# VH-VL binders against o27280: the designs that were tried, part 18

Target 1, 266 residues: o27280
Amino acid sequence: MDSMNVPEVLEIKRIVEESESVKTFIFSWDFRREVRPGQFVMVWDFRDEKPMSVSLIDPVRSEIGISIRRVGEFTDRVHGLSEGDLLGIRGPYGRGFELMGRDILLVGGGIGMAPLAALADEATARGMRVDALVAARTADELLFLDRLEAAGVNISTCTDDGSCGFKGFAHERLLTLEENHDMAAVCGPEPMMFQVMRILDERDVPAQLSLERYMKCAVGICGQCCLDDTGFRVCAEGPVFWSQELSRVREFGRYRRDPAGRRVPW

## First folded at step 1 (VH-VL)

Design c41 (framework fv_cemiplimab)
Fold by ESMFold2-Fast, scan of step 1:
Structure c41 (fold): chain C 266 residues (1-266), chain A 122 residues (1-122), chain B 107 residues (1-107)
Amino acid sequence: as target 1 above (266 residues)
Amino acid sequence: EVQLLESGGVLVQPGGSLRLSCAASGFTFSSYWMTWVRQAPGKGLEWVSGISYSGGSTYFADSVKGRFTISRDNSKNTLYLQMNSLKGEDTAVYYCARGLTPYSSGRYFDYWGQGTLVTVSS
Amino acid sequence: DIQMTQSPSSLSASVGDSITITCRASQDISNYLNWYQQKPGKAPNLLIYDASNLETGVPSRFSGSGSGTDFTLTIRTLQPEDFATYYCQQYDNLPYTFGPGTVVDFR
């Protein structure tokens, strides 16, 4: 419990460039401190601390990976680091994905593929059949395709501009896929997740969705982490939620919150 | 109608083992987290263990961790609690309950079985 | 672990009375608190969830309030079937913990 709440200063073992805007930072990890797909860590650059989903969990090599998209000052500084440099890591936090049945559909958009890549590894290790629908604006923004293929995942892609796979949005591609699954896991932009959830609900496929937008506090003790209608805290109970619960939240898919906690339409 | 029926409670000597069962009916068992809660005679409620929809995630109170295991068979709509290295302080009525999940789908224990009494005594 | 305390540990009341039971958490649990009723020889029943929401089928004379660390259960116009033990329970963090219970006895 104490170790989890104190940042460990860890050396960057390797950096993988996933795209022009995304890098995966790999660290040696002591798996006496367990970590599961869907959990996140707080990454500290000795000035600011930000939550990042764990994208690689490798107990055999004793490594974890954290994938970071360049979006502002903090992430720009972290992207400027090299192998051998140091970062503080605290956690893991949150509850991970739950695996159910024999077949799972993963639907990821952009950086939302990060926690789903870790989940794909666990699902394939358990002998599940894994289908992934990977969505992005352009082909250059599709993430983890080679890693998913190496894990034995059946991949479908879609891009808004049609530069790879289906031309259109994730939910439009999903409508053309008739295979049923025992469960699904979804992570990406909230409007995408909302549309995907509606289709999966209509097909009676139970889905888990990862809500990353409120992961600003380490353990969910601030009111900003509460969902609109249900009152539960994303960091304490999430960030992973079942679709049945999210369908009861008026906020989900309709509006987001700005840094002041105000509702802003998508 | 949702029903939960516990069975297996008997008198056991200290150090012994026992498996409890909970038969579920009237709902889609595989869609719910399940829980065991116990109550020592004349005492309050104590959460013991919880299990996810698939059985892939399990959680335990520190008092039973390492001695008890929770499992489920979704094809038979049955929840189990395997109790090993039983101690006198494990004497209690054990209730099976539907929910409560670390995820948001079940925030409370909405249905409870009638309980099964486990007595650990020489 | 989050410690839960209830007061009073017991109280005596008559039919028609209004009673209040208090529950305190050792740390902030927001509104992640449930109330259960247990009658002698029977399993507990869910009464109130998320601090203030009345479970379906539960009479409107029951109400819950509070947030953070301090919570109350109120029963207005006590009925004969309300003589029971009442428990609060937090689900903010594992392990889930119950209060020690409040026994409502017939006066």
Scores: ipSAE 0.000, ipTM 0.400, lowest interface PAE 16.2, mean pLDDT 83

Design c42 (framework fv_cemiplimab)
Fold by ESMFold2-Fast, scan of step 1:
Structure c42 (fold): chain C 266 residues (1-266), chain A 119 residues (1-119), chain B 107 residues (1-107)
Amino acid sequence: as target 1 above (266 residues)
Amino acid sequence: EVQLLESGGVLVQPGGSLRLSCAASGFTFSSYWMTWVRQAPGKGLEWVSGISYSGGSTYFADSVKGRFTISRDNSKNTLYLQMNSLKGEDTAVYYCAKYGSRTYAFDYWGQGTLVTVSS
Amino acid sequence: DIQMTQSPSSLSASVGDSITITCRASQDISNYLNWYQQKPGKAPNLLIYDASNLETGVPSRFSGSGSGTDFTLTIRTLQPEDFATYYCQQYDNLPYTFGPGTVVDFR
C-alpha cells in the first residue's frame, strides 16, 4: 500500500438537494479504490479539508455521493458550488458497517441517515429485510425517505415536534416497535444513539453505531479524535463501533468535546 | 494477540452428549459474532453454527439442527457447543472461529478439538 | 443450499510457478466469497475476503477476482509455504457453504 495519499481533484457531476440544509454531491468514482458504507472521505475545497461520510455507493453508474449539512464556513462555501465545479477527495478512511443475519434495523437521526442510506442499499442488494426508523426534530429534517422507499425499505418516522409521524424521540418510537432483528445500525446525535443502544441491548440485538466526531487527523496518526476509557481513536478504529464497545465509554451519550478537547455536556 | 482455544473433544458413544468450549482472548469477545466449523477426517470444511455477539440470535446447519445448541458467556469470554444425540457422521475436528470486524469472513481460528463418535 | 465447486481438485506445482484455482457457485452470490488456506494438521487461515480483498498480513502474491458465479484465486511465484489446501466459502445465504477444496502439492 502507498503510504502517501493525495487528494484527487474531481468534478461535481450532480447535486441533489435533500433538504433546505443538506445536499448530496455526486462524483464519478473508480471502484478499484473500494468504498464501503460507514466509511468517510476528506473533502478539500482548496482552502480547508473536512471529513464527510459516503452516502451513495453506486458501482453500476460508477458514482459515489457525499451528503453535506450546512453548519459552518466550510460547508457554506461547499453549498455554494455548482455542477461542473471541482472538489478534492481523499480516502476512503475508517472501518465501515458489518452486515450479519437476515434482518436489519436502521435508526437514523438527521444527517446520520446519510451513511445509513448507503448501508440500506447494500443490505437490500444482499437480500436482507430492512426496517428504518428515521428521526428528526422537524419534518423538514427527515432525510432520504424517497430513496429508502424506492429501495424497498420499511419506514417508520418520528419528529420531536410531531410534524411528521410519531410525536417524540427515536427511542420512544423504538419502544412501540416489536419486530425482532438480527442486527441494527444507528447513526445520529450521541444522546439519541445512547438511548437507542440501551433499548437494543436489552432486546439482545447486536448494534453498530457510527460516531462521526470532528476529525483533524486524515490518516490516523493524530489522537485528536480519541475516545476516553477504551483508547479508541475514531478516525483509526471507527467511526463504526459495536454497542458493547461503546457501553464502556464514559463520555458516550453524556459529553462531547470542543475544538480544544474539553468535555462539554450534551 | 487474538487466541481461540477449543477443549472438550473426546470419544463418545452414538446417542451420547458432549459440550465443547472455546476460550477467547486478545479481543473484545462480546463485540463479535462467533462460529463453529467442523472437518471430518480427510474431508473438507463444513459450517456448523453461528451466534450473535449477545447470544440472542443463533443459526445452525440442517445436519445438526435440533441436536446442537450454541451459546456464549461474555463474562468468561467463552463460546460453547452443546452436542446431543451424536451420530457417527458428527466425527470431526471442531474449530471455533471469529467473524471479521467488517465482513462475514472467519478471520481467526482455534487449533480445533477432535470429537470421535464410535458408531 | 448454495453448492460450491472447485477446480481442479488437486494440482502439482513447483516453487516459482503461478497457479490459478477456480470456484463456482450454483447461483449468483455477487462478491460474497472468501478464500482460506489450510496446511496439514493446522487450522485454516483467511487469505481473501469479499472476492478480491487481501487480508492483512497475507503476501501480495495472492489475489482474488470474480463476481456472480465464477471466482478465481491466483498465487504468483509459488513459495514452499504455499503448498496447502485452499477453500472458497460463500456467505451470501445461510447455511454458509465451503467448496470441496483444492490440494496444491509438490511436483
Scores: ipSAE 0.000, ipTM 0.393, lowest interface PAE 15.0, mean pLDDT 83

Design c43 (framework fv_cemiplimab)
Fold by ESMFold2-Fast, scan of step 1:
Structure c43 (fold): chain C 266 residues (1-266), chain A 120 residues (1-120), chain B 107 residues (1-107)
Amino acid sequence: as target 1 above (266 residues)
Amino acid sequence: EVQLLESGGVLVQPGGSLRLSCAASGFTFSSYWMTWVRQAPGKGLEWVSGISYSGGSTYFADSVKGRFTISRDNSKNTLYLQMNSLKGEDTAVYYCARVKPYSYGTFDYWGQGTLVTVSS
Amino acid sequence: DIQMTQSPSSLSASVGDSITITCRASQDISNYLNWYQQKPGKAPNLLIYDASNLETGVPSRFSGSGSGTDFTLTIRTLQPEDFATYYCQQYDNLPYTFGPGTVVDFR
């Protein structure tokens, strides 16, 4: 069976309740199919298929985890499933994060912490110093704080309403943090990522950013996952891009695309 | 209340030098990109130069590249434009402007302007 | 460099009229287009950013539309304070460039 392009029907081994709106679904995984932080899989509920970032990679237990936020009909159905139920998984797809240097800054907003949590595990296992800025609208939307702490990550938090940590936006908090990192990885709402990217560029910190965009269909639908003017396909050439590649994309940070491919302001 | 106040505009001879200043108040100056835009008497607007938060990145129109330099002192909330090798064509009112967040080519607040005249 | 043109170069109108000003870019700039108003002897002020977004504090009689190469500023029910020069400006690419301006004068 070709593994990458054909969904494999997998049993849900465990479900972790991350918050009121986020669950992590854990599956046994055959690590002959390599998976890296920053890659995604297509999750199929036997009606619809959606891309989901891999949030846990555990070769010792032979498991992967996929964190899913409840935002619509598909995710509502998946959230209704129980341990022992089946989902189709195909992939992994996309370019994962590249690690370099001795220290890394992670900047995550909301569900964007999912791929960064997997990256934190790899970075700490590699012996890197990891600093994480975790941002959300409110304290109850901050994700993976316990996992990051258990991994030895130095955590700063930021909430729009001030309910936990710094009161304000991620880029405002970033201006008060140490500037000395060999690299950064960023994932979250696109306007946040744009502002963070500009600050990191100013500090000469090379950054990789992961684009979480709406997709109409599975991999291969170029028009639904292409970036404006660059021709980069998020599913084939992303979702992880270096900041130099994104700084010249006119759409980045200003517009998203809906399932019909129309530009929608953030 | 956001305020930008330019100063330094005077009459200078061709080939001369001049430094303009822009004093900012009413916002966190160090958190904004800043720009200079000029307007020759009776003419339209021309973008001149831009500078990032810390001053590490600077940008110039081709007409002034190599002759003008932009800088900032965040401890004094002040933006500068150093103008060298001045030409008659540089005669203009020079405006200091703040760059709108999330819209890095948009200028949401402008100073009153300072007139630079280059004439023999 | 991206060249910006505006039409008309001047327009005469009366209070209560509705007017339109057009701006054309020499290449596709998506919606990275702003509109500014300048009154005689004063600095410009931002009216519309990103082609169609009304800046805070600007009256709702102002609206912007368009994408790509062709853009329009519309002023409904002209008021006395609207007699001014209007400039479009692209920021798709450096150097940022302004149109030559459209003078809106009393008829």
Scores: ipSAE 0.007, ipTM 0.443, lowest interface PAE 11.2, mean pLDDT 84

Design c44 (framework fv_cemiplimab)
Fold by ESMFold2-Fast, scan of step 1:
Structure c44 (fold): chain C 266 residues (1-266), chain A 119 residues (1-119), chain B 107 residues (1-107)
Amino acid sequence: as target 1 above (266 residues)
Amino acid sequence: EVQLLESGGVLVQPGGSLRLSCAASGFTFSSYWMTWVRQAPGKGLEWVSGISYSGGSTYFADSVKGRFTISRDNSKNTLYLQMNSLKGEDTAVYYCARDIGYYSHFDSWGQGTLVTVSS
Amino acid sequence: DIQMTQSPSSLSASVGDSITITCRASQDISNYLNWYQQKPGKAPNLLIYDASNLETGVPSRFSGSGSGTDFTLTIRTLQPEDFATYYCQQYDNLPYTFGPGTVVDFR
């Protein structure tokens, strides 16, 4: 086991209230331990430990941020903490997002915008054009709009109730947006991600999806299935997966994707 | 050539249990989501259950939820359907089909195995 | 659950005819619809996926169209091997549901 498997007790430096149900907890971080967008950490409140995506990666200030939605006993206790209080942090863990090409589409639903906000920062720092579709149930649940705007991201919004932007679901809004992107990254409720992926696949846009339920696979709790394809063992550890990893059967005997994400017959 | 071969269909009494198997060949079984679809005599198709390529995610129709379990053994290229608390309404030909991921396009099907539930 | 209906339930046709089968979903399913063909005593075969995409190896006389709640399968210049039962299937939401089928028989 290495040092990342021992919790480091860190002081909460700052707390940002993102919404009624979401807070971002900011910690000083030693960037000799690299952390990438799409990775997560294990947060320990000295009673229980839960995986949380990293939502802010700021090497200039030597800070990371972890955005937490209030959904149960553990998160309720953590939300009750104040600046100066202590939490245990292990990690980072998991496979982060990979960037390719010159332009990227981000599609986030609710708290799924958290890892995508960190990715937006990295993509813009690389000089990529970033378009973000931010979806939520209501306007007050849209996350990180100010941060994305400050980074120069082209933002589209949609809310189920129509209180901000397009009235409807992420996939309905996506159908009205420009089709041309070198890649996409998607994070949110699985039904949303499923429908968004269908559209991106039809447009031949390679996409990465962050599946929260696979975070425990990266820490060895449930384990991703190891595949032997073309004579090599492939072990996919979450939470981030390429769409072609999830749709392997379509590519077997029919199609593969070239570096531009286009389908090519076998 | 993709081949799927179901087995295990027999006559079973109401309340009984039965396990169906589907032997896969001609493709990399461990890379594919799999599904079971049934068809009662003279009736249409009904989706029953689906399983991810790793076996980590399983899905069921409400009519079988709690009674049926889907599983797979990637080392043996075999898909299973464990059927418990069988009812007369479960009488059907059970098809094994290859699913192209979460898209649920059933592009290759087995020949089916008949399960009859009667007294 | 999303309910699927098909019209007509059966139709009689001659070789060379062009026929249309309709599928309706009880709610908006975008383009998340497949069409299958089943011949007597045989397993189903995938014809069309995502409402309008022709599966590899399927003759070009088959075509699909529609989105939302209303979908059609069209077979141009019907051939003897096309006499079969046709099913639509939605995959917008679990549980996945099939239409009741349309029987295409000879006159």
Scores: ipSAE 0.000, ipTM 0.398, lowest interface PAE 14.4, mean pLDDT 83

Design c45 (framework fv_cemiplimab)
Fold by ESMFold2-Fast, scan of step 1:
Structure c45 (fold): chain C 266 residues (1-266), chain A 117 residues (1-117), chain B 107 residues (1-107)
Amino acid sequence: as target 1 above (266 residues)
Amino acid sequence: EVQLLESGGVLVQPGGSLRLSCAASGFTFRSYAMTWVRQAPGKGLEWVSGISDSGGSTYFADSVKGRFTISRDNSKNTLYLQMNSLKGEDTAVYYCAKDYEFGVDYWGQGTLVTVSS
Amino acid sequence: DIQMTQSPSSLSASVGDSITITCRASQSIGSYLNWYQQKPGKAPNLLIYAASRLQSGVPSRFSGSGSGTDFTLTIRTLQPEDFATYYCQQSYTSPWTFGPGTVVDFR
């Protein structure tokens, strides 16, 4: 839509503190401008603009939510805002998740649970069985557990330090879970997503993965949005990709690019 | 039935050049990354080079960077390793192998390259 | 480059024994660790990928465990065909590096 290219100044209606490092900012939204799980918006604090995934889509209340992790100067400033303050929102952009079948597995690491929480809401509304594997470094960093439980999602957890659920990484926990799902959706750190994708490919489960790290522009081409040997532009063609599109990408899960275009390990 | 057949291994003088070939069959060659792994007589395995399914990305061990080039011809189901400025330390059995993303699941029989005066 | 080490460099065992081989990475590699078996005069065979996943066709007596920097390969109830050299290999990042190998010999 035309309105997608112009920032709309919106009042922060409500702030939900998901953890000590993550907040969800909720805005009134006109659903004549459609939003789907897996899409992102550009958030403008009147100094800088950054892409953020949509984590709540609620047409009944006419609200959207945007979950933001405190990782740098921009997110630090946004975390300092209060209910009633203003932010610019432009979008939505990108292709969203596609739902198929009766059973879906969600695998989320850290803030990667944000777009998956929105997807869980849509999947449960459609009558799908939803299993979620929620992974984090520590129990305090597990996100959206109460929301997923309220939606009727079957939850499994794992933490690197063993403070909640299985002690270990998401892919290690996944090996202990049942194999029968019609599809999966995965979002989190790329090394985690790569390992999970390998296991899902072995199980013949079609998976969609969200590559949020490259979203530095919402429309068009930038060097950092291009995947190594596929030429995909995450901001234009993603952020959601099917596993068969990523299975041969050398870069995926092993290294990223710095601002100079150099490959650096995760 | 997956088959990988290496050829080209011979005796070469130090400083010389040699091209190895690997003929692949029994799988969709254009859909998989390929690699070369070598093993010096009586020694362990050493990864040499890798190439993506399209040929757009190539990777090399530090010991061969600038001297070796990996390439593929997907229309002929063939993988190549061009070896230049050969050294005695390059003496090894060279294996053509399928798919470095998920672990190397199929290996050829190997072809012996000897670099000696 | 990521350096891989294996322990022990060699071991002697009898048929029916259970043995463990360890592999250490110089930096964290998650679970991007593969195990290979090589018999004299033959090409290697993939046994385990992603640290713990058993390759199709590989006997269940083989198992892998570990993450980060420390990994183990366990062979339960050793069979005559298991006397071979075993290599770990990190697939986390280029250059892909192999361990020096562990020789499993008949006692």
Scores: ipSAE 0.000, ipTM 0.397, lowest interface PAE 16.3, mean pLDDT 82

Design c46 (framework fv_cemiplimab)
Fold by ESMFold2-Fast, scan of step 1:
Structure c46 (fold): chain C 266 residues (1-266), chain A 121 residues (1-121), chain B 107 residues (1-107)
Amino acid sequence: as target 1 above (266 residues)
Amino acid sequence: EVQLLESGGVLVQPGGSLRLSCAASGFTFRSYAMTWVRQAPGKGLEWVSGISDSGGSTYFADSVKGRFTISRDNSKNTLYLQMNSLKGEDTAVYYCARSEYDILTGPFDYWGQGTLVTVSS
Amino acid sequence: DIQMTQSPSSLSASVGDSITITCRASQSIGSYLNWYQQKPGKAPNLLIYAASRLQSGVPSRFSGSGSGTDFTLTIRTLQPEDFATYYCQQSYTSPWTFGPGTVVDFR
């Protein structure tokens, strides 16, 4: 699969400003190379390469979108680019989300809403009932609300500071929502995902969780993708995992590894 | 070393009651969900009941719902199954098993040796 | 309730053979599928969890595959201790239903 391992230089067709810190970069894409919600690509700015989730999959327009939050030097440089500029794209990689049943709950925190936005598009296109719980620290950090509304998604919001929707955390809001979903998909900060997973497991709702944040640690050092109690490499065997796989991992939601391999609390 | 030891299985009359116990050792009992699985003589495995790590969630197979109650005492590292209104079809070896996780969506990774319950006149 | 079916109900094999056992769910269960081994007069032992993950301490000759509704347990180069009954179990939703079992007998 040489074409997946060599970056293709693509022109930035359009940039959507999702918030003050998040932009979606849109590229023309040949859908003979299939891409699924939950998969990621490697983005190369000709100096450094980082993994990024695919947030838009549009076969009708022949476009994909990649949503990038500004968090460091690489992402700052990419945010400085304009329409018409070039980026290298390699992939897609990883296991995507699987859809089952008639009703799905999406729980997204911050930038974690990006892969879930692509999943929402697919689920609604298939005629599924989609409920989304969109969580952020403040109202200005809630992502994709207009896109989800346009897709017919039933939206609930929560913010830590109470500036929009429920005042509190995603798992606190989840406790006040209807329990009957055939499946769930969750993406966001790991402590949030752990709490949400526990509630969904008590409700017998099978969940898939995306650990895409671990992929940043994997760049340059393969061993950093591994979880504490398993040989799972997020970039190879994930980033999407079923809840029963993650509940076995004592590290999940409790601590992570730094570049030296030391355990660091969340 | 993880150990689960069931006790309480005896011969009981139809309509009677019986309580089974499962003594756990070798692990932090309060951190794991627990379950009961039964097997009638010469037949396959049938899941009966389960309980989350805290005891806050309990689950039952339809065949025992309303008649059986599951509980745990985390201070004594003990799981219980209270069986009421016993029927002949409840005759089976009852296994205590640990879910590898704090919830029941995980696999049952350690099992006790079982205790035989016979319901007969 | 999710119904679990296993095929074959029994099979005869010799030491050194490779065998496959199939498990089918009446509806999609993703990868929420576990495999257990039970020897006569003994409690079951966990072999495979999450459809394809080998439990610690279980020999590498055991492997699992599948997703959705169709799952397979494979045992390569059967050993004498592998003659037993094998059960699949879904952990997708309550009740946590088991398959009827597959008996692996000496031939």
Scores: ipSAE 0.000, ipTM 0.425, lowest interface PAE 15.1, mean pLDDT 83

Design c47 (framework fv_cemiplimab)
Fold by ESMFold2-Fast, scan of step 1:
Structure c47 (fold): chain C 266 residues (1-266), chain A 119 residues (1-119), chain B 107 residues (1-107)
Amino acid sequence: as target 1 above (266 residues)
Amino acid sequence: EVQLLESGGVLVQPGGSLRLSCAASGFTFRSYAMTWVRQAPGKGLEWVSGISDSGGSTYFADSVKGRFTISRDNSKNTLYLQMNSLKGEDTAVYYCAKGDWELPAFDIWGQGTLVTVSS
Amino acid sequence: DIQMTQSPSSLSASVGDSITITCRASQSIGSYLNWYQQKPGKAPNLLIYAASRLQSGVPSRFSGSGSGTDFTLTIRTLQPEDFATYYCQQSYTSPWTFGPGTVVDFR
């Protein structure tokens, strides 16, 4: 049987409040079904099913974590759940991050730090040097700083309002960081990722970027995951893409599409 | 040093042809879309043409469509604008800029080259 | 094509003033709007992109706001080097169109 297409009903083992708007839901997981950083699962609350990136992968404790930001009706319902309640989990799906070399730069914006936190754990476990640039609008929206610090990650922060670290955007902070890396991984708002990708391309640093925005469709079935120029479907071929792949996509960082296929501004 | 340098602007007779060049340095030219923007003496800015990073896609303003061709040579870090069937209203300073036709945040500009179309 | 208009066509100001320039699109363009500064005989410089994002190296006294059809560029505590012509430009759909410009002169 295709175990990835059948939801398992799992008990919420623990809930971590990451911020006012973000919670991490932790479940026991059988690691005979491998999960890699950058992959996502479908979360089913017995009414609706939505894709969520995996933010914690802990084979020692036999746990996975899924970090969810409160942004609408589904996520509001899930945020109302307690330890001991049940959720359906299907997956994992998608291409995870690929690690290469000895040094990696992580650039995350807001909830985009969730899949990058799982990647940081794997990279440090492999003995890689990890530098993380964590960006948010305000200090209260910076995520996973304590977890990254505990893992030995070298952290730089930036906030739009200057309440923590560099005052400005991720790409502006990145311009002040001079060290080369063997690779980079980027996840956050698409306008941020576009600007960061541009800088990394100029530095000849291979980068992988996670496009979580279009994962609102039924894994490869609906047109919302289809990208204009390349025909990539985020839920089928992504969500992780190399920067050379995304440079060919006219939609990346610019607009999205409504059900009629018309441009919708960011 | 990040720089764009235009050349080729001269006096041309109506109906004539001219090719403008834009030499790029200090950034990875092959990774960016490029554009041409013109400005008639004492007037505002008018977008003319854009080209993708690979050169596979091009866009033109209606005022120049069918007369102008945009191209690039990524091996030489050079952008071109071939201008045919020139009219008096094509008289302008032509600027080369880094950006693209879908999100033209033109963050690097050349100093411009003057094209005068007159008898 | 999307038509762009700017108000005022020109304004006079003194160093230390705060000024506001408005830009209107003939149809909704979301946040796909850029602002440029141009000094006589010079190439334009990008100030703001995506309606509100400050370009690297641009002084913090410049700010942009708005969405849809109505947009604003604000310059706080005007400096001598700010006397220039300012253009808005929509990046929503081809052809890219610029506003007619706003000239900021000395009082």
Scores: ipSAE 0.000, ipTM 0.376, lowest interface PAE 17.2, mean pLDDT 82

